VHH binders against q07589. Designs and how they scored, part 1

All scores and structures are predictions.

Target 1, 356 residues: q07589
Amino acid sequence: MSRILVIGAGGVGVITALSLWLKKESDVSLVVRSDYDRVLKHGYTIESCDYGRLEGWRPHHIYSSVEDAASAADNQGYNYIVVTTKNIIDGPVNSRVSNIIRPVLEKNKELHGPQLTTHILLVQNGIDIEKEIWAEFPREQYRYTVLSGIQLIGSTKIGSGHISQVGQDHLSCGAFDPQDAAAIQAANDFVRMYSNEGQNFVEFDPRVRYSRWKKLLYNAAINTSTALVGLDVPRCLEFGVNKKSTEIEVFHPAMREIIAIAASEGIIIEEEFITMFTEITRKKVFKPSMCVDCEKGQLMELEVILGNPIRIAKRNGVATPTLSILYNLLVLVQAKLKERKGLLKFDEKTATLVDE
Below, numbering starts at 1 at the first letter of every chain, in headers, positions and changes, except where a header shows other numbers; antibody chains aren't numbered by Kabat.
F stands for the ipSAE by ESMFold2-Fast; E and O both for that by ESMFold2, at different seeds; each is averaged over both directions (binder to target, target to binder). V2 = 0.75 x the mean of E and O + 0.25 x the DockQ between their complexes.
Where letters were taken out, [cut] stands.

## First folded at step 1 (VHH)

Design s1 (framework vhh_gefurulimab)
Fold by ESMFold2-Fast, scan of step 1:
Structure s1 (fold): chain B 356 residues (1-356), chain A 122 residues (1-122)
Amino acid sequence: as target 1 above (356 residues)
Amino acid sequence: EVQLVESGGGLVKPGGSLRLSCAASGFTFSDYAAAWFRQAPGKEREFVSAIYSGGSTTYADSVKGRFTISRDNAKNSLYLQMNSLRAEDTAVYYCAADRYYDSSEWYEYDYWGQGTLVTVSS
């Protein structure tokens, strides 16, 4: 059986571990940080629209840190590392995905060398999120693949050790490198191990970069705008000038810029998706995750949602007036959040940024 | 104010060695990938070597086995140890830093130094 380590015990991570555990085709380990003591003693309380109600649930193994999980691998190692944490590139260096997974990847290499290929599945938003892994772990030294997970799921941690899932689990899993046969096979194997017929929807994604650019139509235009102003989607649309300026002058231009950047890479996204993504939450009083995170004082996934797209645009000669304004204003919002958390210091006496 | 300041360039004979240094200030250097690029007269900027925040390294084929990139985050410094130098290594060497990842594409780097000249000649 495949040995799978899930890193991140939020709503997505816990349900991911549960689905794998229910299928009985893998040995499942979960890294639980803040809720470790509660989960160790009492397990999880889960209320799932897909998987039912569970009390006292645990995966096969739980660890309080990635380091502990790596050390406890004995001589077996891990076949899959599933990362469900937020990808905040401009956050603390120890929170970077490459630094989070390093203890496991090093231990797998030590235990089995080239005999064990580690499959790293990034269940995270954004574009170019795999490049940090490729840069940090040269293929000459490490045997691994990098897989993309796009998960549409309404799952929230509502209390310590308590998960509520109200939206069906839709997972799209594929290879970041479409020419990597081992990654393609690993993605198909994960789809098989994750699939619970009649309960979830999971599919192999043959076009990872297309799927990620397509999702960015919503994330780069709507998650960002709502986070900036602190309003739900219907309020953003209704409060606009003549109830039209938000969609016509902000959302649609931002979405068209994303389409232009994707096109500069040879990826065509149909313009119908502009309408679809604008309408999908028009009548739902819904604050996207980035907006909620800002209100809770949590750092945003700014670089993977706007920074990386803008960098690609600059490289390919694509103009991004709307995305660039959104990005530069959200850089200020991110700095405000960092200052409030003590990660950024400002000297009011000299009116100067102090980044010790 | 972000600054990258290179030093250590000079004239060296073929087969000789030089060590370049780059001092970073005005940003959290430990969070950035850093790289060395070079530009010979009349040519485009060429990738030499990069080092990620965690310490893993990549090298251009032309310098692999001869050059070693390293960093000292406590001193906010990047280094390039150049051994077995050849006439074709003659160029202005630039220190660069990028927030997201190491890259061989010079246009992806946000911060650049002013450069230091390395001349390999008898």
Scores: ipSAE 0.000, ipTM 0.225, lowest interface PAE 15.8, mean pLDDT 87

Design s10 (framework vhh_7b18_3)
Fold by ESMFold2-Fast, scan of step 1:
Formats: structure tokens, sequence, C-alpha cells
Structure s10 (fold): chain B 356 residues (1-356), chain A 121 residues (1-121)
């Protein structure tokens, strides 16, 4: 039986743990931080469009920290680590994915040495998110694979121990390294363990980097622009000069730059997606996730959505005038959010940033 | 529990027609936008057509003029009339319910196994 540790007890993480638990093919552990005491005593209240209404639900195991989960692994360790937290690489050091998973990887190595391969599934937005893990954990010292999870789901924590899921649980799972046979097998095994017939949609993703660049076509152009101005998508489109400037001079140029960066890596994204992604949101009055994060005072996934694409572009000689303006303005928005949280300090008497 | 049940697929000759139906339950149908997406084996999901709660429609360029999306709020059903079918239209077709949270949440909710459309010859 596979032992699976889910890190992140937000809407995505709790539903992930529930789906695995319902299938009954794995031993499911969930790291619950601020809600730990409440959930330990009363369980979760879940209102799910896929799984129904549950009261008092718990996975097999609940831990208040990753360190506690690692120490409680006994003789078996964890076969999968599923990371569902936001990936904010410019945030606090302790929130970096490599630091979050480190206690589990160290404990698995201590208990099993080369006998256990740990499969790390990143259910997070962005490009190059796997590279930090490969850099921090040398393959000669650790046995692991890195898997990509792209989740199309509307699930939120609406109160302590209370989850509301209004959009179907749709997961695409694949290997970041398409040549890693062990990762491909682990992804297929996860799809099997996660799939619940008639309740969710789960598929193996044979083209992880293509899928991530394609999603980034929307995230890098529209999530970013809406976050910068604090408007929903239809307002951005309608408020433009002659109701055209936003799509013609902001969204479409940003999308074309993403396509050019992907092409510089040998990945072709069809031009039809520029029109499709712009049109399907034209009359939907909603704010994308980055816009909502900014308005709630939460740090944005800025580096994995814009920073990394721009760094790839610079390395490959691709011009990114539109993405670079969006990025540099959002760096200022991110700094404003950090200042409001006490993570950044400015001395108004000297008009300078206070170092540390 | 939200349920979307797709029917109407099958085998058809190039130039032929099929009408897909999607029976919805578990939500206030008239309040939500609805759509159709398709998946060719080995490829990602591709948006096909969209109908807003207010009745406006959108189509992917490759199907524009050939496909027509419609809805019957009294029956909680979405339809996709497919005319002048081509071999490249061969795919599993999924009915989608819109969500108001995020691009991906608002883009699709795909339910069940969909309905297979095969255009052969």
Amino acid sequence: as target 1 above (356 residues)
Amino acid sequence: QVQLVETGGGLVQPGGSLRLSCAASGFTFSSYDMGWARQVPGKGLEWVSYIYSGGSTEYQDSVKGRFTISRDNAKSTVYLQMNSLKPEDTAVYYCAKDQYYDFWSGYSDYWGQGTQVTVSS
C-alpha cells in the first residue's frame, strides 16, 4: 500500500487527500497547520460537487508539521509527497518547496537508503518549478522523481476545517523529465490511485512542459494584468481604448512572447489559443487567482509565472518587452505586499530600503 | 452533486452530422455558462464551443459555421449540433460547466467519460 503525504491543507490539498482516501489504495497523511487542533477533534466539513457532503472527515493520519509527519513514518517512509501550497520562490526561505520537503527526504534516506524512491508531485503553477528540487537534492545522494500536477478545480477553505468545492476535480499528472521511466510509472500509478470512477477526471500528461507553457499563455498575460490593475477580465477588455487596446497591445503581445519563448525550447503552441483564451473569459465576470491574491494582501506566484519565463527568454535570446514591463511593475506590487506584511521595511527619513 | 451526462456520439461519414446532448443536474442550470470541449487520444483538451447563461455563443475557429451550440434551461440540457464533420473532428466530447473563481475553474468542469465521435473514411 502506498504511503502518501499531502502538504497543504487548503481547498486543493484537502480534496486531494479525500480523493486518495476514498479510493482506498493508499495510506493518506495530511499536514494541517493552523487548523490542526480543530480538525483533530472535529474532522473536516466538506461540501464537494464531486464527492458529496461529508462531516467529521479525516484522512488516515493528520500531522501539525512536515517534521512531525517525517518522524512518524516508522519503517515505511513516504512513497509520494504531494505539494499543493502556492509556489512563491521570492517569499520567506522556510516556504520554499525544497525546504518544505527536506525533512521527508532526509528521513526516507535515513530509514531506507536506496531501497525507497520518493515521488514528489508538485500541484503548483508555473514553469521550471522542478529545477529547485533537482538543484537542492543531488541524485547521487537521494532517490526521488519529480512529477507535475495540473489541477482544474474550484476548491476553497471557507472556514476552519470547512472546504467548499464547486468545480470538478480534474487532474493531469505527468513526469517533468519525459525520459525518466520511473517518473512516468509513478505518474501512471498516481493517476490510478487518485481516480474515482464517475466522480473525478484524472489523466496522465505525456507532455508536461507543453501543458505548462500553454497554461502560462493565460497566466502570464491575463492573471498578471488583472493583478496589476485590480480589475476582472471583462472590465480589462471593455475599459481599454476603443475596447481594443487591452487585448491588442497587452494580452496578445504577452501571449505571443510566451509562444516565442516556448518555441525557443522546441515547443510549439498553436496560435488559436491566443484567440481562444481571450474570448472564453471575455464575458465571465471574475478575477483570476493572482488578482485575488493581491487584493487579499497575499504574495503572488510572480517568479514562477513571469520571472522564470523571462529568464528563459534572456538565455535563449528572445525579446520580451511586454512581459518585462508587466514583471517589473508587479515586482513593485509584490514589494508593497511584503512591506504591508512586515517582510520589507522602508526608512522614510533617509528614503532608502532598510537592509535586513 | 453536480452531474453532466453526455450522449449522442457515434460513427459517422465525412460530411455527416451528429447532435450531442448533455443532461445536467445538481446545480441551478440557468445561472451557469456551459460549453463543449474535445480530446483527441494522446492530446490535451481543446475548447470547442461556449454558451453563456444569457444566450451568447462562442466557437473555436475550426468549427465556426459547422457547429451550433444551444441550451434548454427548462430541461437543464446543452446541445451541440455538428454538421459537415471532418476526420479531424474525431475525439471524445465533454460537456463543461463554468465556474466563477479562476481561469481554469471558469473554463471547464468535465464530467463522466464524455461521448465518442468518430468520423471515418
Scores: ipSAE 0.000, ipTM 0.151, lowest interface PAE 16.4, mean pLDDT 85

Design s11 (framework vhh_gefurulimab)
Fold by ESMFold2-Fast, scan of step 1:
Structure s11 (fold): chain B 356 residues (1-356), chain A 122 residues (1-122)
Amino acid sequence: as target 1 above (356 residues)
Amino acid sequence: EVQLVESGGGLVKPGGSLRLSCAASGFTFSEYAAAWFRQAPGKEREFVSAISSGGSTTYADSVKGRFTISRDNAKNSLYLQMNSLRAEDTAVYYCARDSYYYDSSGYYFDYWGQGTLVTVSS
């Protein structure tokens, strides 16, 4: 059986582990941090629109840390590492994806060398998220592939050990490197192991970079704007000047800038998606994940959603007036969140940021 | 393979009626919300109507009271009954499968039909 380690026990990670467990084609390990004691004694309570109601559910193995999971693998190793945590590049160094997965990759290198290839599936938003992995783990020293997981799912942890899923589990899985045959095979194998006929929708993604740029039409324009103002999408649209300024001067320009950046890389995204993504949320009282993160005082996935696209635009000579204003204002919101968490200090006497 | 195939479009006079159908295959239709969109020549695609998996409906203000969206899960079909048609309703009509996600990129339509042309003219 394939051995799979799921890192992140939020709504997405727990449902990911459940789907794999229900298929019975893999040995599933889940890293559970804050809820570890509760889950160890009582399991998970799950209310799922796809998988039904479960009480006392556990995957095959539960660990309180990645380090413990890596040590427990010993001579067996992990075939897949599924990362469902938020990707906060500008957050604490220890929370970076490369540092989170490092114990598993080092253990696999030490004990298994060239005998085991580890497939790292990033179920995270954004563009260029795989670059950090390739930079930190030279491919001549570590045997691995990097896979993209685009998850369209409405799953939330509503209490300790309690998950509520109200949106269908839809996963698109592909290879970040389209020339990596091992990664393509690993993605197809994951789709097979994750698929539960009649319950979820899972597909192989042959165009990972296209899919990620397309998703950014919504994330870079709407998630960002709602996070900045703390409003749901319909309120943003209705509260605009003449009920038009938000879509015409904020959402649509931001989306067009994303399309231009993608085009600078040779990826064409259809203009029709601008209207589609705007209209589909017009009548849904829904706060995107970045807006919810801000409300909970959690750091935003700012760099992978806006920072990286803007850096690509700068390299390719693409103008980003709308995205850049959104980004620079959200940098201040992110700093406010960091200050409230004690990650950033301001000296009131000198009126300056304390640099160490 | 996920497929959505529209039918029922055609030429109709102002004040007339048409019923559009969308046949879904390759997925469990009953578990997805679905919607109708339209695109007139030289204009952007606009939302027309949506129906949840549970049967709740939403309509664009321009069609409210004239159009009715419905579904038949046993037949894997989505319908749009169009009454009191106007010249401005002339467009290619598309059916789409949608999803409602709270901890993702937000709302998204992931599959579309090829469209069916509706022409309202004298």
Scores: ipSAE 0.000, ipTM 0.209, lowest interface PAE 13.4, mean pLDDT 87

Design s12 (framework vhh_8fcz_2)
Fold by ESMFold2-Fast, scan of step 1:
Structure s12 (fold): chain B 356 residues (1-356), chain A 123 residues (1-123)
Amino acid sequence: as target 1 above (356 residues)
Amino acid sequence: QVQLVESGGGLVQPGGSLRLSCAASGFTFSDYAMNWVRQPPGKGLEWVSGISYSGGSTTYADSVEGRFTIIRDNDKKMVYLQMTSLKTEDTAVYYCARVEYSSGWYEDAFDIEGQGTQVTVSS
């Protein structure tokens, strides 16, 4: 039986653990940070459009930290590490994905050496998110694969130990390296273990990089623009000059730049997705996740959504006038958030950034 | 523009009752879970209670469990907090907060949109 460690006990992480637990094909551990004491005493209360209402629910194991989960791995270790936390690569060093998963990879190596392959599933936004893992854990020293999870789900934590899911659980799981046979097998095995017939929709993703670039049409154009101005999508569209300037001069140019970057590395995204992504939220009055993050004073997933695409564009000679303006303005917004959190210091007497 | 307008606070004696109301506008209310959070004098924000998008599930902080009841009316775009057996330590400004979709979050955060409503429990 596969041993699976889910890191992140927000709406996505808890539903991920629940789906695996309901299938009964894996031993499920969940890292619960701030809610640990509440969940230990009372379990989770879950209201799910897919899985029904549960009270007092627990996965097979809960831990207050990744370190505790690693220490409790026994002789079997973990077959899968599922990371559902936000990926903020310009945030605190200890919050980096590589540092979060390190205790588990070290413990698996200690217990099993090359005999156990650890499958790291990143259920996170952005492009090039696997590169940090490959850079920090040389494949000659660690036996692992890196898998992509794209999860379209409307799931929120409404209080300590309480999850509300309104949007259907839709997961696409594939290998970041399409030539890695072990990763492809691990992704197919995860799809099997996660799938609950008649309740969720789960599929193997044979084109991970295509899928991630395609999702960036929305994230790099709409999440970013709404975060910058603090407005929901319908207001951005309606408040534009002649109710047209936002989509014609901001959203569509940003999306076309993403398409051009993807094309520069051999990935063709159909132009019809520009219309599709613009229209899917035109009449839905809500703020995308990056906009909400900014308003809550939380750091944004800026680098994986805009920074990495722009770096790829520069390397491949692709012009990004619209994305670059959005990025550079959001860098200032991110710096404002970092200053408010004490992560960045400005000396008003000298009018200079403190670089120490 | 998202608006949350809290009301119903006031001065009440220990052991008394109050009903707080929160009127929501500018977003699809029925798509969001809602929370009540409070800020006691000289302290940070403390989570009090949560209710699912449908109203079928509720949760409470240990300090208020059995004394407070959270209710919502999606047709009227309202969320309520019925408070009974009030204690002096319940004195705080109370805010309602929208709970948004959180893909991959480790930590909760609440977006305080409204002015809040002051609850003072004193003789």
Scores: ipSAE 0.000, ipTM 0.259, lowest interface PAE 14.8, mean pLDDT 86

Design s13 (framework vhh_7b18_3)
Fold by ESMFold2-Fast, scan of step 1:
Structure s13 (fold): chain B 356 residues (1-356), chain A 120 residues (1-120)
Amino acid sequence: as target 1 above (356 residues)
Amino acid sequence: QVQLVETGGGLVQPGGSLRLSCAASGFTVSSNYMGWARQVPGKGLEWVSYISYGGSTEYQDSVKGRFTISRDNAKSTVYLQMNSLKPEDTAVYYCATDLYGDYEGWFDPWGQGTQVTVSS
């Protein structure tokens, strides 16, 4: 049986652990932080459109920290590390993905060396999210693969130890390095272990970078703009000058810039998606997740959605006037959120940022 | 990958009717926002209609009163009933879904579309 550690006990992480547990082909461990005491004593209450109602549910193992999970793996190690936390690379150092997984990866290396390959599945938004892992863990010293998970699921934590899932669980899993045979095999194995026929949908993704650029076409133009102004998509479109300026001068230019960046890497995204994504959301009153995060005072996934695309554009000689303005204004919004959380300090007497 | 298969298009005379179907796989239609968009020859893509989690429906002004969106949860299918069709309704029609979670949802037309031609 594969040993799988799921890191992140939000709506996505808990349902991920549940699906793996229900399939009965893996030994599932879940890292639970704020809800640890409640869940350890009473388990989870789950109301799922796919999996039904469960009371007192828990995976095979629950840990209050990644360090505790790593220590408990002293005789087996983990075959998979599934990271479902938000990827906020400009957030606290301890929240960086490489730092989160480090205790497990080091312990696996110590106990098993080259005999155990650890498969790191990133169920997170953005582009180039795998590169930090490759940079921090040299392949000559560590045996691992990095897998991409794009999970479309309507799941939220509505109370301590209480999960509500109203959108069906759909997971697309593939290898960030399309030439890595071990990663491709690991992704297919995960698809098999995650699949619960008639309850969820999971498939192997042969084109990870295409899939991530395609999703980013929407995220980098619309999630970002809505987060900046605190409006739902239809309000952004209707409130524009002559009900046209938002789509013509903000959304469409940002989307075209993403298409140009993807093309600079040899990935072609169909031009029809510009009008498709804009029109499909025109009459649906909802706020994308980055807008919701901002309104709740939570840090945004800014760097993986805008920062990394802009850095790629700069390296490849692609102009990004629209994305760069959105990014630099959202850097200020992110700083405002960090200041409110005590992560940044401003000295009003000197009118300067307190350097750390 | 979420898959949507559009069917039911064809050639009809002005004033005629067609019913488009969208067969969904990889998700539950009753749990998601579902919509229809169309690409008119010589113009961009236009939103047509959507149905929400709770069954609330909305329509583009030009089709309001003529088109009806519905779903059959048991068949995982979304329908667009198109009545009193006009030449300007000629387009490729696409089905789209919105999936939400700790990530963001997006409307992504996963299908190839179905051609509707209204002409005498």
Scores: ipSAE 0.000, ipTM 0.206, lowest interface PAE 12.2, mean pLDDT 84

Design s14 (framework vhh_8h63_2)
Fold by ESMFold2-Fast, scan of step 1:
Structure s14 (fold): chain B 356 residues (1-356), chain A 120 residues (1-120)
Amino acid sequence: as target 1 above (356 residues)
Amino acid sequence: ELQLVESGGGLVQAGGSLTVSCAASGFTFSDYYMGWSRQAPGKERELVAGITSGGSTYYADTVKGRFTISRDNAKNTLYLQMNSLKPEDTAMYYCAKEGYSYGYDEFDYWGQGTQVTVSG
């Protein structure tokens, strides 16, 4: 039986652990930080459109930290590490994905050496998110694969130990390196272990980079714009000049720039997706995750959604006027959030940033 | 038929140690969160320790550092090792199986209990 460690006990992580637990084909461990004592004592209350209502639910194992999970592996290690935390490259160094998973990779190496391959599944938004892992963990020293998880789910933690899922659980899982046979096999195995027929939808993704660029049509245009203005998608569309300026001059140009960047890498995204992504939430009063993060005072996944695409564009000579203005304004929003959290200090007497 | 049978209770002096055990039958023991609750005369029942199917543990603040919960899935047995016992630990100790139900009940089943008396 595969041993799976899920890191991140937000809406996505808890539902991920629940789906694996319900299938009964894996031993499921969940890292729960702020809600640890509540969950150990009372379990989770889950209200799921796919899995029903559960009271007192717990996975097989619960740990208060990744370090504890690594140490408590009973000398068996983990076959999968599923990372569902937000990927905030410009946030605190201890929150970097490579630093989060490091205790598990070090312990697996120490206890099992080359006998155990650890499959790292990143259920996170953005492009180039796997590159940090390859850079920080030389493949000569660590035995692992990196898998992509694209989740189309509406799941939120609405209270301590309380999860509400109102959007269907739809997971696409594949290998970041399309030539890594072990990663492809691990992705297919995960799909089988995650699948609950009649309750969720999960599929193997044979084109990870295509799928990630495609999702960025929505994330880089709509998540970003809504976060900047603090409005849901229908309000952004209706409040525009003549009820047209937002989609014509903001959303569509941003989406076309993403298509152009993908094309510069040899990835063709069909133009019909511009219309599809614009229409999908037009009549649904819905605030995308980046907008919700900003409103809650939490740092946004800015670099993986806009920063990395823009850097690729600059390298490949692709113009990004719309994405660049969105990015630079959201850099200021991110700085405001960092200042609120004490991560950035401004000296009002000298009118300068303290660190520079 | 689902059964939980507690044993190992008794009289012990303050500062002493005691281990109580729970023999479970009629269900797949390894799949469930198990716990120990206690009830002293005239007081509400309280959960003192819990253990997930995989071994993650919970302890009430009143017993943390003194009590250790453990399980033997091969023997379908739950244990509570009680060290540095205090007179206020005197209570009937109940073995409990966590269920997935709606409402206030954290546990579907309770055994008959085993009495622990700590003298001063």
Scores: ipSAE 0.000, ipTM 0.448, lowest interface PAE 12.5, mean pLDDT 88

Design s15 (framework vhh_7aqx_2)
Fold by ESMFold2-Fast, scan of step 1:
Structure s15 (fold): chain B 356 residues (1-356), chain A 123 residues (1-123)
Amino acid sequence: as target 1 above (356 residues)
Amino acid sequence: QVQLQESGGGLVQAGGSLRLSCTTSGFTFSSYWFSWFRQAPGEEREFVGAISGSGGSTDYADSVKGRFTISRDNAKNTFYLQMNSLKTEDTAVYYCARDLEYGSGSYYTFDYWGQGTQVTVSS
């Protein structure tokens, strides 16, 4: 039976753990931070459009930290690490994916050496999110694969230990390195263990980089714009000049720039997705995750959604006027959030940023 | 090959009812959310309603809430839009759509659409 550690107990992480638990083909551990005491004593209350209503639900194991989960792995280790946390590259160093997974990778290496391969599934937004793991953990010292999880799911933590899922659990799982046979096998194995026939949709993704660029048409244009102005998607569209300027001058140019960056890597994304992604939320009063994060005073996934695409564009000679202005303005919004959290200090007497 | 095909459109008088069907093939039907959209002449395409894979969750545009009901029959690979108390402003081409396979960061992003079926409501 595969031992799976889910890191991140938000709406996505809890439903991920539930799906694996319901299939009964995995030993499921969940890292629960702020809600640990409540969940340990009372379990989760879950209202799921796919899995039904559950009271007092718990996975096989619950831990308050990744370090505790790693220490409790005994001689077995973990076969899969599923990371569902926000990927905030410019945030605190402990929020980096490489630092989050490190205790598990070190413990697995210590216990099993090259006999246990750890499969790291990143259920996170953005492009190039796998590259820091390859850079930080030399393959000569660590035995692992890196898998991509693209999850289309409407699942929110609405209270301590309370999850509401109103959008179907849809997961695409594939290998970041399409030539890595072990990663491809691990992705297919995860799809099998995650699948609950008639309740969710999960499939192997044969084109991970294509899928991630395609998702960025929405994330880099709409999540970003809504976060900047603090409005839902229909308000952004209706409040534009002549009810057209937002889509014509902001959303569509940003999406076209993403298509151009993908094309510079040999990945072709059909222009019709521009219309599809603009129309799909036109009449839904919906605030994308980056907008919600900003409104809650939480740091945004800025670097993986805009920073990395722009860096790729610069290397490949692709112009990004719209993405660059969105990025540079959101850098200021991110700095405002960091200042509010005490992560950034400004001296009003000298009108300068304090170097720490 | 993924296919979605609408049927059941036509001419109806204000206050009347119609039931639209969307028959699908080429994929595991029960695994997907489905939605209905409509497009009136000279207008943008707008969302009408959505239904989860199990049928246990539904969502509706405010303009049709209480008048339209979306349902599905997983054994027949078909989902429906029951339209009651029809108004002249409900006149549009109605499209069925399947939720996006690989995701866009939006829950209601779609990858396959039907060809559309005309609904005309006369005064």
Scores: ipSAE 0.000, ipTM 0.185, lowest interface PAE 14.3, mean pLDDT 86

Design s16 (framework vhh_gefurulimab)
Fold by ESMFold2-Fast, scan of step 1:
Structure s16 (fold): chain B 356 residues (1-356), chain A 121 residues (1-121)
Amino acid sequence: as target 1 above (356 residues)
Amino acid sequence: EVQLVESGGGLVKPGGSLRLSCAASGFTFDDYAAAWFRQAPGKEREFVSAIYTGGSTTYADSVKGRFTISRDNAKNSLYLQMNSLRAEDTAVYYCAAEYDYVWGSYEYDYWGQGTLVTVSS
């Protein structure tokens, strides 16, 4: 049986662990941080449109930290590490994905050496999210692959140990390096282990970078704009000047800039997707994840959704006037969130940012 | 198991009307974008119309004003009302569905087997 460690016990992570557990083809471990004591005592309460209602549910193993999971006395190594946490590059150093997974990769290398290849599945938004892992873990020292997970799911933690899933569980899984045969095989194997016929939809993604650029049409234009103004998508569209300014002057220009950046890398996204992505939630009262994060006082996935695209644009000579304005205003929103969390310090007497 | 089954195709004269139906089983349309595509003999498959979770719709330029897409979630069915039919509308019509949670777009998850529409006297 494959041993799978799921890191992140939010709405996505818990449902991921549940789907794997229900299939009965893997040994599932879940890292639960803030809810650990509640989940240990009572398990999870899950209300799922795909999987039904569960009370007192637990995966096979629960750990309070990644370090505890890596150091468990019965640890035979992990075949998969599934990362469902927010990818916040500009957040605390210890929250970087590479630092989160490091204890597992180090322990797997120490205990199993070249006999175990660890498959790291990033179920996270954004572009270039795999590059940090390749940079931090030299292939001469570590045996691993990096897989992309693109999740279509409306799953939220509505209380301690309480998950509500109202949107279908749809996962696309593929290899970040399309030439890595081991990664391709691992992605196909994960699809089989995750699949629950009649309950979820999961598929192999043969074009990871294309898929990620295409999803950024929505994330870079709509998640960002809604987060900045604190409104759901229908309100953003209806409240615009003549009920048109938001889509014409904000969403569509941002989407066109993403298309231009993808094209600079040889990836073509057709113009009709601008209309499709604008319409898809026009009448669904829905706040995208970045908007929800802001409302909860949580840091946004700003760098992987806007920062990295803009950096690619600058390297390739692509103009990004709309994305850059959205980005620079959201940098200020992010700084406000960091200051409130004690991660950023401002000295009001001198009116200066304290850099250290 | 998930299935989409089209019905309602047939022979109709130019200027006539026809209503296509698509019945879904194994899932519900509540969280799905649903669409109609068509393929004429010797041509590539083309987009006709789509309806999204919130009820908004899109249409290909060639059918705007003539075709209307609709859903009945209680009957788990998708419809395409075709009016003012032309010889150029002759094609096999396919029902398609995908999860409607901000991604997708022409890479539909589920497809029906198609229903033939012939516009000729």
Scores: ipSAE 0.000, ipTM 0.161, lowest interface PAE 16.1, mean pLDDT 86

